# VH-VL binders against Uncharacterized protein aq_532: the designs that were tried, part 22

Target 1, 203 residues: Uncharacterized protein aq_532, of Aquifex aeolicus (o66814)
Amino acid sequence: SDYLLRAESLFSQLKDANAKEETPYLYGKVKGYYEAIKLYAVEYKEDRIKTLFTLMSKNTKKAVRGAYTEREPLTELITFEPRVYFEEYCDGIMDECFYEKHYEKEKFIELVDYFSLKRRVEFLRNHEGKYCAPFDFGMAEALFNAVSLELMQEKPDEKVLIALREKLEPILVMAEEKLRYAMKKELPCYRNRLSEHIGYWKP
Short names: E, the ipSAE of ESMFold2; O, the ipSAE of OpenDDE; V2, 0.75 times the mean of E and O plus 0.25 times the DockQ between their complexes.

## First folded at step 10 (VH-VL; framework fv_patecibart)

Design L6 (from L1 with heavy chain E101S F106Y; at its last look DockQ between E and O 0.09; V2 from the best seeds 0.00; counts 0 for: pae E 12.6 > 2, placed apart)
Fold by OpenDDE, look of step 10:
Structure L6 (fold): chain C 203 residues (1-203), chain A 121 residues (1-121), chain B 107 residues (1-107)
Amino acid sequence: as target 1 above (203 residues)
Amino acid sequence: QVTLKESGPTLVKPTQTLTLTCTFSGFSLSTEGMGVAWIRQPPGKALEWLAHIYWDDDKRYYPALKNRLTITKDTSKNQVVLTMTNMDPVDTATYYCAHTSWDDYYPFDYWGQGTLVTVSS
Amino acid sequence: EIVLTQSPDFQSVTPKEKVTITCRASQSIDSYIHWYQQKPDQYPKLLIKYASQSFSGVPSRFSGSGSGTDFTLTINSLEAEDAATYYCHQYYSWPYTFGQGTKVEIK
């Protein structure tokens, strides 16, 4: 895929200590999107690669130019809302379509345990995981966005979903552990999250 | 196919404000990843980066000149404007605008011909 | 700001000889450096991007190498048309900065 090559190029632009060390959250997100793109490339899902590449590109640009600040809002998540999305997709169509689509999506939602993942990502976000687990949190968000994107497809790819979950789970665990530890010990990354950021977790 | 061209006064009096316009084609600042920078070069001297503007209207300035510089874009006209206040003879230079983007690792890959601006009473 | 120091400032070379220009950064910039060629009364032109990648249309005799703080632009076999001033440029951090330039003349 041409986008895969371009993604490799983008990621190469962030392989410096400046991006990784100074903007670990963005670095994590870019890394996450890059990993997702690689998975999609194997399955030849160009449309999803384009979408993820756009997100990857945006975050890469921010990191490279040093535009990311603590005052900037977190990158918006691709939110999958099965029922709402379906209603929009089947605008004016019969109830049979509604039932079939919900049933189909339900399978994939259960496959990846989407709502559990969502809650876990939201936990990290709500507790400002970007401070205490910036890299892991960033990567988790990116991968979760990829999961959401796939679930939004008319025909989600099961292989990709499983692969994404397998990548996302251990990252979530790491991020959660770091955050919980920081909370428990009242580390500066957590204690100062409501003020000026003064450091972050370094494994 | 990317082209840039600088336009503006070639003679400015001390303390006056310089306004330069970069008109470009072959790309749009509505396109993600696109940027335009201003770079100047005093006669016989090295290149000096001045300012940078991105598609999302993010801006960067050379710190020592930040208070004197303003960079803006008009996407509909494919123009970027640089203003520099309180001009001094030391600011005499050829001023270039250049294209950059996230692709190709953010080089200044296309340049205008440059415009010589002389600051003199 | 990051200071880029080129060496030498001036070089007079016989055609077909190898030319080596160095650029040293005041701190590590990994590979975030570009090289430009500027001929007299012309605008600078991109030669090498990201330390070692040739820009489109650039002759193969031009090459770049290095990482960290020390970088090199090499002209394998100097042509008469290569008479110019060469600049390195870092985009590792703001503000972007250039080297002082290396003028290459043909003997």
Scores: ipSAE 0.000, ipTM 0.549, lowest interface PAE 11.6, mean pLDDT 85
Fold by ESMFold2, look of step 10:
Structure L6 (fold): chain C 203 residues (1-203), chain A 121 residues (1-121), chain B 107 residues (1-107)
Amino acid sequence: as target 1 above (203 residues)
Amino acid sequence: QVTLKESGPTLVKPTQTLTLTCTFSGFSLSTEGMGVAWIRQPPGKALEWLAHIYWDDDKRYYPALKNRLTITKDTSKNQVVLTMTNMDPVDTATYYCAHTSWDDYYPFDYWGQGTLVTVSS
Amino acid sequence: EIVLTQSPDFQSVTPKEKVTITCRASQSIDSYIHWYQQKPDQYPKLLIKYASQSFSGVPSRFSGSGSGTDFTLTINSLEAEDAATYYCHQYYSWPYTFGQGTKVEIK
């Protein structure tokens, strides 16, 4: 497959539309998927590359169209929802039962600190991250989606998860720093969006 | 089958506020990519796009009329409402609502029958 | 905003003849243009999207062409029911605008 060549060609379309400047959230998301595809290409995981390329291509189309029409919607957030189960053991004499909570794929969830990542990405998504830190948030969201997709695999790859996490963390920190600054200084990206929520969306 | 229908007053006095409701079926504004637009046509004149709203509550207004227009949606009722303030006789027109799609390059592929709104004293 | 200028404003045409309507944009809009038909006392109906793609149920006698600034709607054999006003509409850049219309009548 030549998914890497095809992925690189999508940036020509983005450049022609000036998407980095006009639709920075979607541009960042496309870039994040591209970085994930490169990680998987090193490991020769064709089926995962195909899925990520499909997402990258769809977001590229939306970025190019959005740049020409001055519109930039939020796109997909993919979350892994692990099953919860309890390990039970009972003392038959006292009829006492004890429970330990466990998650499906608990080792891999802990490896990337998945629940923390999910909370941090969702916070950005729900608090104007798209407007105050569009590129970093978009890129972080795509890399988070790649983590979720890997955790959903029957046998997640630890090396890929670590690589994705290492790429994701600095980008997520930058997005969070920009949002915190915008909130503190009440920048237009934050303050203007806050006023749009008054009335029809309830404060 | 996609259908849309406009409802509201047919006669409005100058300075009053016009409120029009578009009730639709065959699609939902909870579906990614879906939108509803308002277009008007003064008698014997060309079509003029006024506003649109998309599934994610993104809203756009024709710039010259931005201060007079408000578009809202109620996804549970399959309705979109357009409010236009400070009506003037030059605003006499047939008002249409139409289905539009982000992913289909914004065609107005299905239209309502339209409602003629006359502004006079 | 992008201005669309249609030509001609009006034409009266004998049945079975070919009708050509042009739409010129004030700047390049690639192929981001739609064509609508509006019969007397009716709402507009989509004919052609993205310059040349026929909408479902549209008779094959209608076709669109062009890119950049010059676009054409063609009716290759005019029928009586085709008497209408035709509009081009650009969606290249906000705000989206319509041409002034071309009225086609049966002679």
Scores: ipSAE 0.000, ipTM 0.524, lowest interface PAE 12.6, mean pLDDT 86
ESMFold2 (binder alone), look of step 10: mean pLDDT 92; pTM 0.929

## First folded at step 11 (VH-VL; framework fv_patecibart)

Design N1 (from A10 with heavy chain L106F, light chain L94W; at its last look DockQ between E and O 0.02; V2 from the best seeds 0.00; counts 0 for: pae E 12.5 > 2, placed apart)
Fold by ESMFold2, look of step 11:
Structure N1 (fold): chain C 203 residues (1-203), chain A 121 residues (1-121), chain B 107 residues (1-107)
Amino acid sequence: as target 1 above (203 residues)
Amino acid sequence: QVTLKESGPTLVKPTQTLTLTCTFSGFSLSTSGMGVAWIRQPPGKALEWLAHIYWDDDKRYYPALKNRLTITKDTSKNQVVLTMTNMDPVDTATYYCAHTEWSDYFPFDYWGQGTLVTVSS
Amino acid sequence: EIVLTQSPDFQSVTPKEKVTITCRASQSIGSYIHWYQQKPDQYPKLLIKYASQSFSGVPSRFSGSGSGTDFTLTINSLEAEDAATYYCHQYYSWPYTFGQGTKVEIK
């Protein structure tokens, strides 16, 4: 509850710095973390709120500093890396054995289609999403980070995961639409950085 | 123009492994946003998605078949290979490969002509 | 897994009449649905991408609409060459599934 009041107070700092205009990616990221915090507050999960508030505060400080120094770096991307294991299955007909691949927390990964979300966010991050769709990309990245953090929990909350995905999807779609338009029309946000994407010198 | 063509055996015995090659031109899987999918269609039945491979080597398989399927790419040869183990008569189908692209919302916009694979003794 | 249910399974339609094919998703998929046409003994061809966007070279009599869970492919004035099976396909969430198909015949 105290975290909600503190989270709302951070927007005064953002307003004073004109962060919405000066650092739109970081502003979007702060907004995304705030939306996740509100979602967790409805479910009364204070431990998870603390982590998200720390990230929100860190990104608020960077947005304010960035607005005054004309710098807006990419910030954290949090990915859940599930353990993989193989279950042996032997075919009695052929007297052969095969291995079945499984993921840690497979049902929760499937519930939100986590690997698809990860691919989509990483694509935006690596292809000028910060410049072509800063607000939406920042917000989507924060909500994706919240999904990753929930999957990292010992027992992920299914209702929270569904709610996070429902908030994330329309924002992610909007960021993707803006990037698609920018790529198709070769807008400056995309074209001015195109030379950095040739395969010779980028891993 | 984007073109794709499937190649491989047309007759396979039960329990054998099927290997199909999709050879394409007009795009490269080294280009960000590009993907190739495999889809099959049993005679007289609906289309069934099998697998995808993307430019970044991300791979997806139909869950019921994930232990029987392997998809790989050779970007320098413009080829994608699908391997399906332990073939059964129910796997008799026309197998297609198709192009897909992120900028167009990943539809299967260009298809190969397909290859009929019959599984029987 | 997202199930796409097409309706009807089969239509026999007089030439020049309107054809409507419905695809219902088992959960919301936004606009991430594509439509394909498959004529007898041919490979499938893309008609409509992203619910409503026509693919290049597709006749204007074909249109798509809908969002969320309910989608429609419309043929405004059926031509003889439109006799085919039509499939919807979602790319919202893995696994990427097809509808069961709708066969359209000319009567």
Scores: ipSAE 0.007, ipTM 0.566, lowest interface PAE 9.5, mean pLDDT 86
Fold by OpenDDE, look of step 11:
Structure N1 (fold): chain C 203 residues (1-203), chain A 121 residues (1-121), chain B 107 residues (1-107)
Amino acid sequence: as target 1 above (203 residues)
Amino acid sequence: QVTLKESGPTLVKPTQTLTLTCTFSGFSLSTSGMGVAWIRQPPGKALEWLAHIYWDDDKRYYPALKNRLTITKDTSKNQVVLTMTNMDPVDTATYYCAHTEWSDYFPFDYWGQGTLVTVSS
Amino acid sequence: EIVLTQSPDFQSVTPKEKVTITCRASQSIGSYIHWYQQKPDQYPKLLIKYASQSFSGVPSRFSGSGSGTDFTLTINSLEAEDAATYYCHQYYSWPYTFGQGTKVEIK
């Protein structure tokens, strides 16, 4: 894929800019997108690659220019909103009918346990994981975005979804562990979130 | 189903040491993210956090009472023990133990029924 | 320590009326606040977590809002069973602290 080659080049530029140290959140995000693109490339999903590459490029530019600071807002989060429908079950008496809630693409949602992933990512966002787990958090968001993007497709690819989840899960665990530790111990990366003191966690 | 239950003496004399045990089920303190806290409430008064113990044996104490409080856990027995030294009538309160889990925004989501401890001569 | 001040201390409210309880933090705590309901001779029960998220099993008439220093617990339409003392709780920093409580009685 041409986009894969471009993504590789873009990621190399990011590394050359020492973004891992200077803007770890964006570095993580970009890396996450890069990993997702690699997975999609294997499956020849060019449309998804283009979308992820665009996001990767935008975040790379921010990182390389050095304009992004930890005080900047979190970058994009893509969430899949499934359509909900109800099935009515009746025994012939309408007054005794019951309804069962169903989701569009429920099979795929269950396959990746999407709502669990979403809750976990949102938890990290809500507790400002970018300060205490910037790299892992960024990468997790990017991969989650890829999962959401795949679920938005008319025909989601099961293989890609499984691969993305397998990559995302351990990263989420790492991000959660770091944030949990930082919050519990009230590390500077946590305590100084709203202060004039800035700095990412440097374990 | 998470359940907690406090046990220990309901009457303590001044200057004595209070020892309370929280026995719980439905979760384990060997599980990452789990914690148990002690909260007390004097009659007709507000809630007061006392101590917190985590799965990794990390502990937190209310600063003003830190020198009097000790919290420990026995994971194998699903028990958390709170000791409070030099009890005073002002320490008369209902003592609660509560469950907390990190992934759920750190609330005290499950509580014991509480045990009233009266400090009197 | 972070001080949480609730207002009012006491309310006597007619059923079906709206109840508003305020919790003010001595400093900004983001959304790191929970709300509890405690009925007489019972243990506190979690109502709202993280300022606005309803706990499982909590009636929809209960809601929470706010961020920073000012938080609100709202009972949209008070029911008789809602007579209780309500507490806010912050977990932003150690030591964890509670508000002084707001007692809601049914008129």
Scores: ipSAE 0.632, ipTM 0.849, lowest interface PAE 1.1, mean pLDDT 92
ESMFold2 (binder alone), look of step 11: mean pLDDT 92; pTM 0.933
ESMFold2, look of step 12: ipSAE 0.006; ipTM 0.442
ESMFold2 (binder alone), look of step 12: mean pLDDT 92; pTM 0.935
OpenDDE, look of step 12: ipSAE 0.014; ipTM 0.552

Design N2 (from K3 with heavy chain D104S Y105W; at its last look DockQ between E and O 0.02; V2 from the best seeds 0.00; counts 0 for: pae E 16.3 > 2, placed apart)
Fold by OpenDDE, look of step 11:
Structure N2 (fold): chain C 203 residues (1-203), chain A 121 residues (1-121), chain B 107 residues (1-107)
Amino acid sequence: as target 1 above (203 residues)
Amino acid sequence: QVTLKESGPTLVKPTQTLTLTCTFSGFSLSTEGMGVAWIRQPPGKALEWLAHIYWDDDKRYYPALKNRLTITKDTSKNQVVLTMTNMDPVDTATYYCAHTEWDSWFPFDYWGQGTLVTVSS
Amino acid sequence: EIVLTQSPDFQSVTPKEKVTITCRASQSIGSYIHWYQQKPDQYPKLLIKYASQSFSGVPSRFSGSGSGTDFTLTINSLEAEDAATYYCHQYYSWPYTFGQGTKVEIK
């Protein structure tokens, strides 16, 4: 894929700009998109690669230009909103019926445990994980976005979803642990998150 | 500044093919992330998305009209062309072209003035 | 396709009054909705993006809210120049679709 080569180039530019140290959140985000693109490239999913590449490119430019500050808002989060339908169940004896709630693409939602992932990512967002776990948090969001994007497809790719989850899960764990620890110990990255001198925690 | 302008016939006979051209400035479809869409609006009715083309020549069509629609771009001329076959009086509408940017979900932030196309024998 | 249903279809309002327009999606679409303003004999103009973000140059009296299936466009204090038809637009999935429009007139 041409996008894969371009993604490699963008990532290289980001590294050359020392973005890992200066803008670790964006660096994580871009790296996450890059990893997702690599997975899609193996499966020849060009339409999804294009979308992810665009997001990668936007964040790369933001990081390289040095315009992004620690106080800037979090970048984009893509959320899949499944269609809900109800199935009627009746007992064959008393003719009592009840409705059970189901989701469109329930198989894939369950495959990745999407709602759990969503809640976990939202937890990190709500508790400002970008300060205490900027890299892991950024990467987690990017990979989550990829999961959401795949679920939005008419025919989600099961293999890609599994691969994305496998990458996302350990990153989420790391981000969560870092944030929880920072909260518990009232580390500077958390304590000063609302001050002018925030700093990042780099354990 | 971004500007778009629709051009083409304002009167088409039934069963004929409509060809509209969107000429734009202020951006290029050679630029990553750029897109142009066609949207129509029958007199006194709601807006209807028709087609979308991106910088990498990726295309999207309204499913019910997909077999009748073709969208193409000429990057060197800053033009996007929409063709619609087998026109019917029901296709009478103001046709707009609009600009999008960066991703597939970006809003239509810039529009042309629109061109009224009447289908009549 | 995702169907967007606006309410009401028509509204006649006295200047300085609050105007509320609702848009309901046939399924949950998160915040992937835009609002457009179209005045007579003009092209539609972007008003609110991503459910609640005002577009550049839009007066502060305009605001958007909602998520999932129910969205609202609010004009806090209607001005005469606000007479127009307003459309919601979803960009959650293809094909992109619009609401049927809400026409706001000044009494």
Scores: ipSAE 0.031, ipTM 0.600, lowest interface PAE 5.9, mean pLDDT 89
Fold by ESMFold2, look of step 11:
Structure N2 (fold): chain C 203 residues (1-203), chain A 121 residues (1-121), chain B 107 residues (1-107)
Amino acid sequence: as target 1 above (203 residues)
Amino acid sequence: QVTLKESGPTLVKPTQTLTLTCTFSGFSLSTEGMGVAWIRQPPGKALEWLAHIYWDDDKRYYPALKNRLTITKDTSKNQVVLTMTNMDPVDTATYYCAHTEWDSWFPFDYWGQGTLVTVSS
Amino acid sequence: EIVLTQSPDFQSVTPKEKVTITCRASQSIGSYIHWYQQKPDQYPKLLIKYASQSFSGVPSRFSGSGSGTDFTLTINSLEAEDAATYYCHQYYSWPYTFGQGTKVEIK
């Protein structure tokens, strides 16, 4: 659709600002949203593409500003908060009742292992993933946001969820490996987290 | 409607500290992407950027003046304050505050009327 | 620090004639340039943003063009109220800088 052409034009602005080098976290996030848009374009789901394009566009503008101001803030994390309910099961002979916890959309939550993804992304976010693995963390965060947004749909698309998960996993693993290395070696990106003078980790 | 107004002393003596307040309306510095800048203009001379502050408390200063400048904000009062230490007659200028916004590619789109600050004995 | 050099410093122009003001950057700045108008004893007003985009309420006789290092502000048919000093301003790299200004007067 026209959104793919419009998304390509945003990369010209990123290139002019040298965002890949100056704001690698936001650049990765923009790239992640672009990859999600491409997955949705195969299915012609315009309303979902519009939401992702809006996020991509906002992060592009922040990356450009960040490159020129030499700062790079964390941006949105979108989490799906499923409704919880309990089902009672009683043994009529023994008068014993058992309660089982259920989530709305359990099938889809299990399909992508959502709670594991959420925990892993939140760990990176809370432990200097932005500084120690900026590009991979940014991309993973955007793809995770796309997963959350799909789970928020009344009827999530299983094919899209599987495709997003397949794209997300290797990127998330790479970010986690870079962070573990930085922690083990006490690299400046991790050790100097309390100061705005910290440098991005580069091998 | 976005408006800004500078206030503070119009006459200071050499070595004194200048404190200027920008009071604004029509936007909030708690809104993502919003910023306020200070620009000065010596009489008959070009515009000179001094400092920025953004909604996330990011602050930037002209490098040669960084040790003399402090910018702060009070979002509840819609105010930004610029402090400049060790004033010298060369600092005589009209001081402006201006609005900027990242969605519009960071122009200074709305300006205050300016306040002339004269530095002399 | 990026230096913006405007030409000419001063121009006296007959009403209804075309005015051209140039701004040259000391390095490529893409299209990250803005233009301001400042009338005598007034505060500056934004005219053109991002090299060529007119700001709200700016008369159509004003236009901007250029990219890279060379930029132009054009007034197609000068009106009496256009007598002012015009500044270019780059937002490509810290510290943000202004050109030295071009003063335009009516003959």
Scores: ipSAE 0.000, ipTM 0.454, lowest interface PAE 16.3, mean pLDDT 85
ESMFold2 (binder alone), look of step 11: mean pLDDT 92; pTM 0.933

Design N3 (from K3 with heavy chain D104S, light chain Q53R; at its last look DockQ between E and O 0.03; V2 from the best seeds 0.00; counts 0 for: pae E 16.4 > 2, placed apart)
Fold by ESMFold2, look of step 11:
Structure N3 (fold): chain C 203 residues (1-203), chain A 121 residues (1-121), chain B 107 residues (1-107)
Amino acid sequence: as target 1 above (203 residues)
Amino acid sequence: QVTLKESGPTLVKPTQTLTLTCTFSGFSLSTEGMGVAWIRQPPGKALEWLAHIYWDDDKRYYPALKNRLTITKDTSKNQVVLTMTNMDPVDTATYYCAHTEWDSYFPFDYWGQGTLVTVSS
Amino acid sequence: EIVLTQSPDFQSVTPKEKVTITCRASQSIGSYIHWYQQKPDQYPKLLIKYASRSFSGVPSRFSGSGSGTDFTLTINSLEAEDAATYYCHQYYSWPYTFGQGTKVEIK
């Protein structure tokens, strides 16, 4: 599609800035949005592609600027906050009544194990994932944002959710493994930042 | 409409600490990408970028002055404060605060009118 | 620290003539250069961002060009109101520095 060609052209800007090396978190985030756009392009969902392209373009501009200014901020984390409701059930066998907690879109939340994904991404975000596993964390964060955005749709697409989760899981595992390794070995990316919570743009 | 205004003392004695406040409207430091910078201009001389602070509390200081500068923000009051210790007559300048955006190639698109600070015994 | 050197330091130009101001960076800065205009007794105003992009409300007679280390600000037909000092400013690497300025006067 036209958006797919436009998304591919953004990588020339990233290459000019050497963003893969200079701003690996934002570069990974751009790549994650690009992968999500490719999934949606198969199904011709223009409105969802436009939203993801806007995010991809915004993060590309930040990556290019960050590479030139030696600064790399954390960018958007998009979370889906489902409404909660309660249903009463009485167990006739045990002659007892209890209340069950339910979420809107519960089927879709369970399909991707959303709350687990949210906790894992937030853990990386809050514990130096940007510095110890920047590319994988950025890419995982973008794919997670795509999952959140799909869950926010009036009628989420199960095939898209499954495809996003399948692409997200191995990347998230890799980011988590790199962070745990850095913590265990006290690598500079983790140790040097524990006592000083400052932005770090370069190795 | 974006506006910024500097306030603080206009006369400071050597060794004293200067505290300048930038009060702004038309944007918020709660908004992603927004920042405020401090720039000074000694009389008849070029502009010098002293420090800046962004919405996520990212801060930087001009290296030669880093030990003397502190920048903080109060997002709820739309204020940014610059503190400069151990003032010297060479620090006599007009001090400006300016708006900047992370994603707009980081230009100073809106400036305060500036406040002249004179350092003299 | 990146040094920006402007040329000339001073220029006296007849009305309606073309003005050219150059800015040279001590190292490559891509296109991360901005141009400011400061009229006498006024605060600086943004003219050109990212080497060649005009800021909102800037007259079309102002244009910028260049990349890498050599940059140019051009005023195609000088007006009396354009008498000012012009500064280039790099936003490539901290600390973000300014050129020494070029003063333009009407002859």
Scores: ipSAE 0.000, ipTM 0.409, lowest interface PAE 16.4, mean pLDDT 84
Fold by OpenDDE, look of step 11:
Structure N3 (fold): chain C 203 residues (1-203), chain A 121 residues (1-121), chain B 107 residues (1-107)
Amino acid sequence: as target 1 above (203 residues)
Amino acid sequence: QVTLKESGPTLVKPTQTLTLTCTFSGFSLSTEGMGVAWIRQPPGKALEWLAHIYWDDDKRYYPALKNRLTITKDTSKNQVVLTMTNMDPVDTATYYCAHTEWDSYFPFDYWGQGTLVTVSS
Amino acid sequence: EIVLTQSPDFQSVTPKEKVTITCRASQSIGSYIHWYQQKPDQYPKLLIKYASRSFSGVPSRFSGSGSGTDFTLTINSLEAEDAATYYCHQYYSWPYTFGQGTKVEIK
């Protein structure tokens, strides 16, 4: 894929800019997108690659320019909103009916346990994971975006979804552990998250 | 379903040590993200956080009472124990234990019924 | 420690009226606040978590809002069963602290 080669080059540029140290959150995001692109490339999903590459490029530019600061808003989060429908079940004897809630693409939602992933990512997002686990958090968001993007497809790819989840889950665990630890111990990255303090947590 | 229940003496003499036990079910303190806290409430007064223990045995205490408080857990028994030394009539209160967890934004989402502890001569 | 000051301390309200309880933090705490309801001779029950998220089973008439230092618990239409004392709680930093409580009575 042409986009894969371009993504590799773009990621190299990011590394040369020392973005990992200067803007670890964006670095994480970019890296996450790059990892997702690599997975999609194996499956020849050019449309998804193009979308992810666009996001990767945008975040790379922000990181390389050095204009992004810790106090800037979090970057994009893509969420899948499944359609909901209800099925009515009646016993036909007592004339008692109940409704069962169903989701569009329920099979794939369950496959990746999407709502759990979403909850976890949103928790990190809401509790300033950007400061205490910037790299892991950024990468987790990017991969989550890829999961959401895949679920938005008319025919989600099961193999890609599984691969994305397998990559995302360990990163989420790391991000959660770092944030949880920072909260419990009231580390500077956590204590100063709402202040004018500038600085990411350094384990 | 998560349940908690406080147990211990309901009457303590001044200068004595209070020992309360929280027995819980529906969760384990071996599970990452889980915590149990003690909160007390004097009659007709506000709630006061006392101590907190986590799955990794990390502990937090109310600073003004830190030297008097000890919180411990027995994961195998699903119990958390709070000890408070040098009790005074001012420590008369209903004592609650409560559950917390990581994924729920760390509220006290489940409480015991509470146990009234009276400190009197 | 972070001090939470609720207002008012006491409120007598007619059923179906709107009730507003405020909680002010001595410093900015983001959205790291929870609200509890405590009825007489009962343990406190969680109502709102993280400033605005309703806990499971909580009626829709209860809502929370605010960020930084000023927070609000709202009961859109007061029911008789809502007579209770309400507490705000911050988990921004140790030690965790509660407001002094707001007692809501039904006229």
Scores: ipSAE 0.379, ipTM 0.779, lowest interface PAE 1.6, mean pLDDT 91
ESMFold2 (binder alone), look of step 11: mean pLDDT 91; pTM 0.917

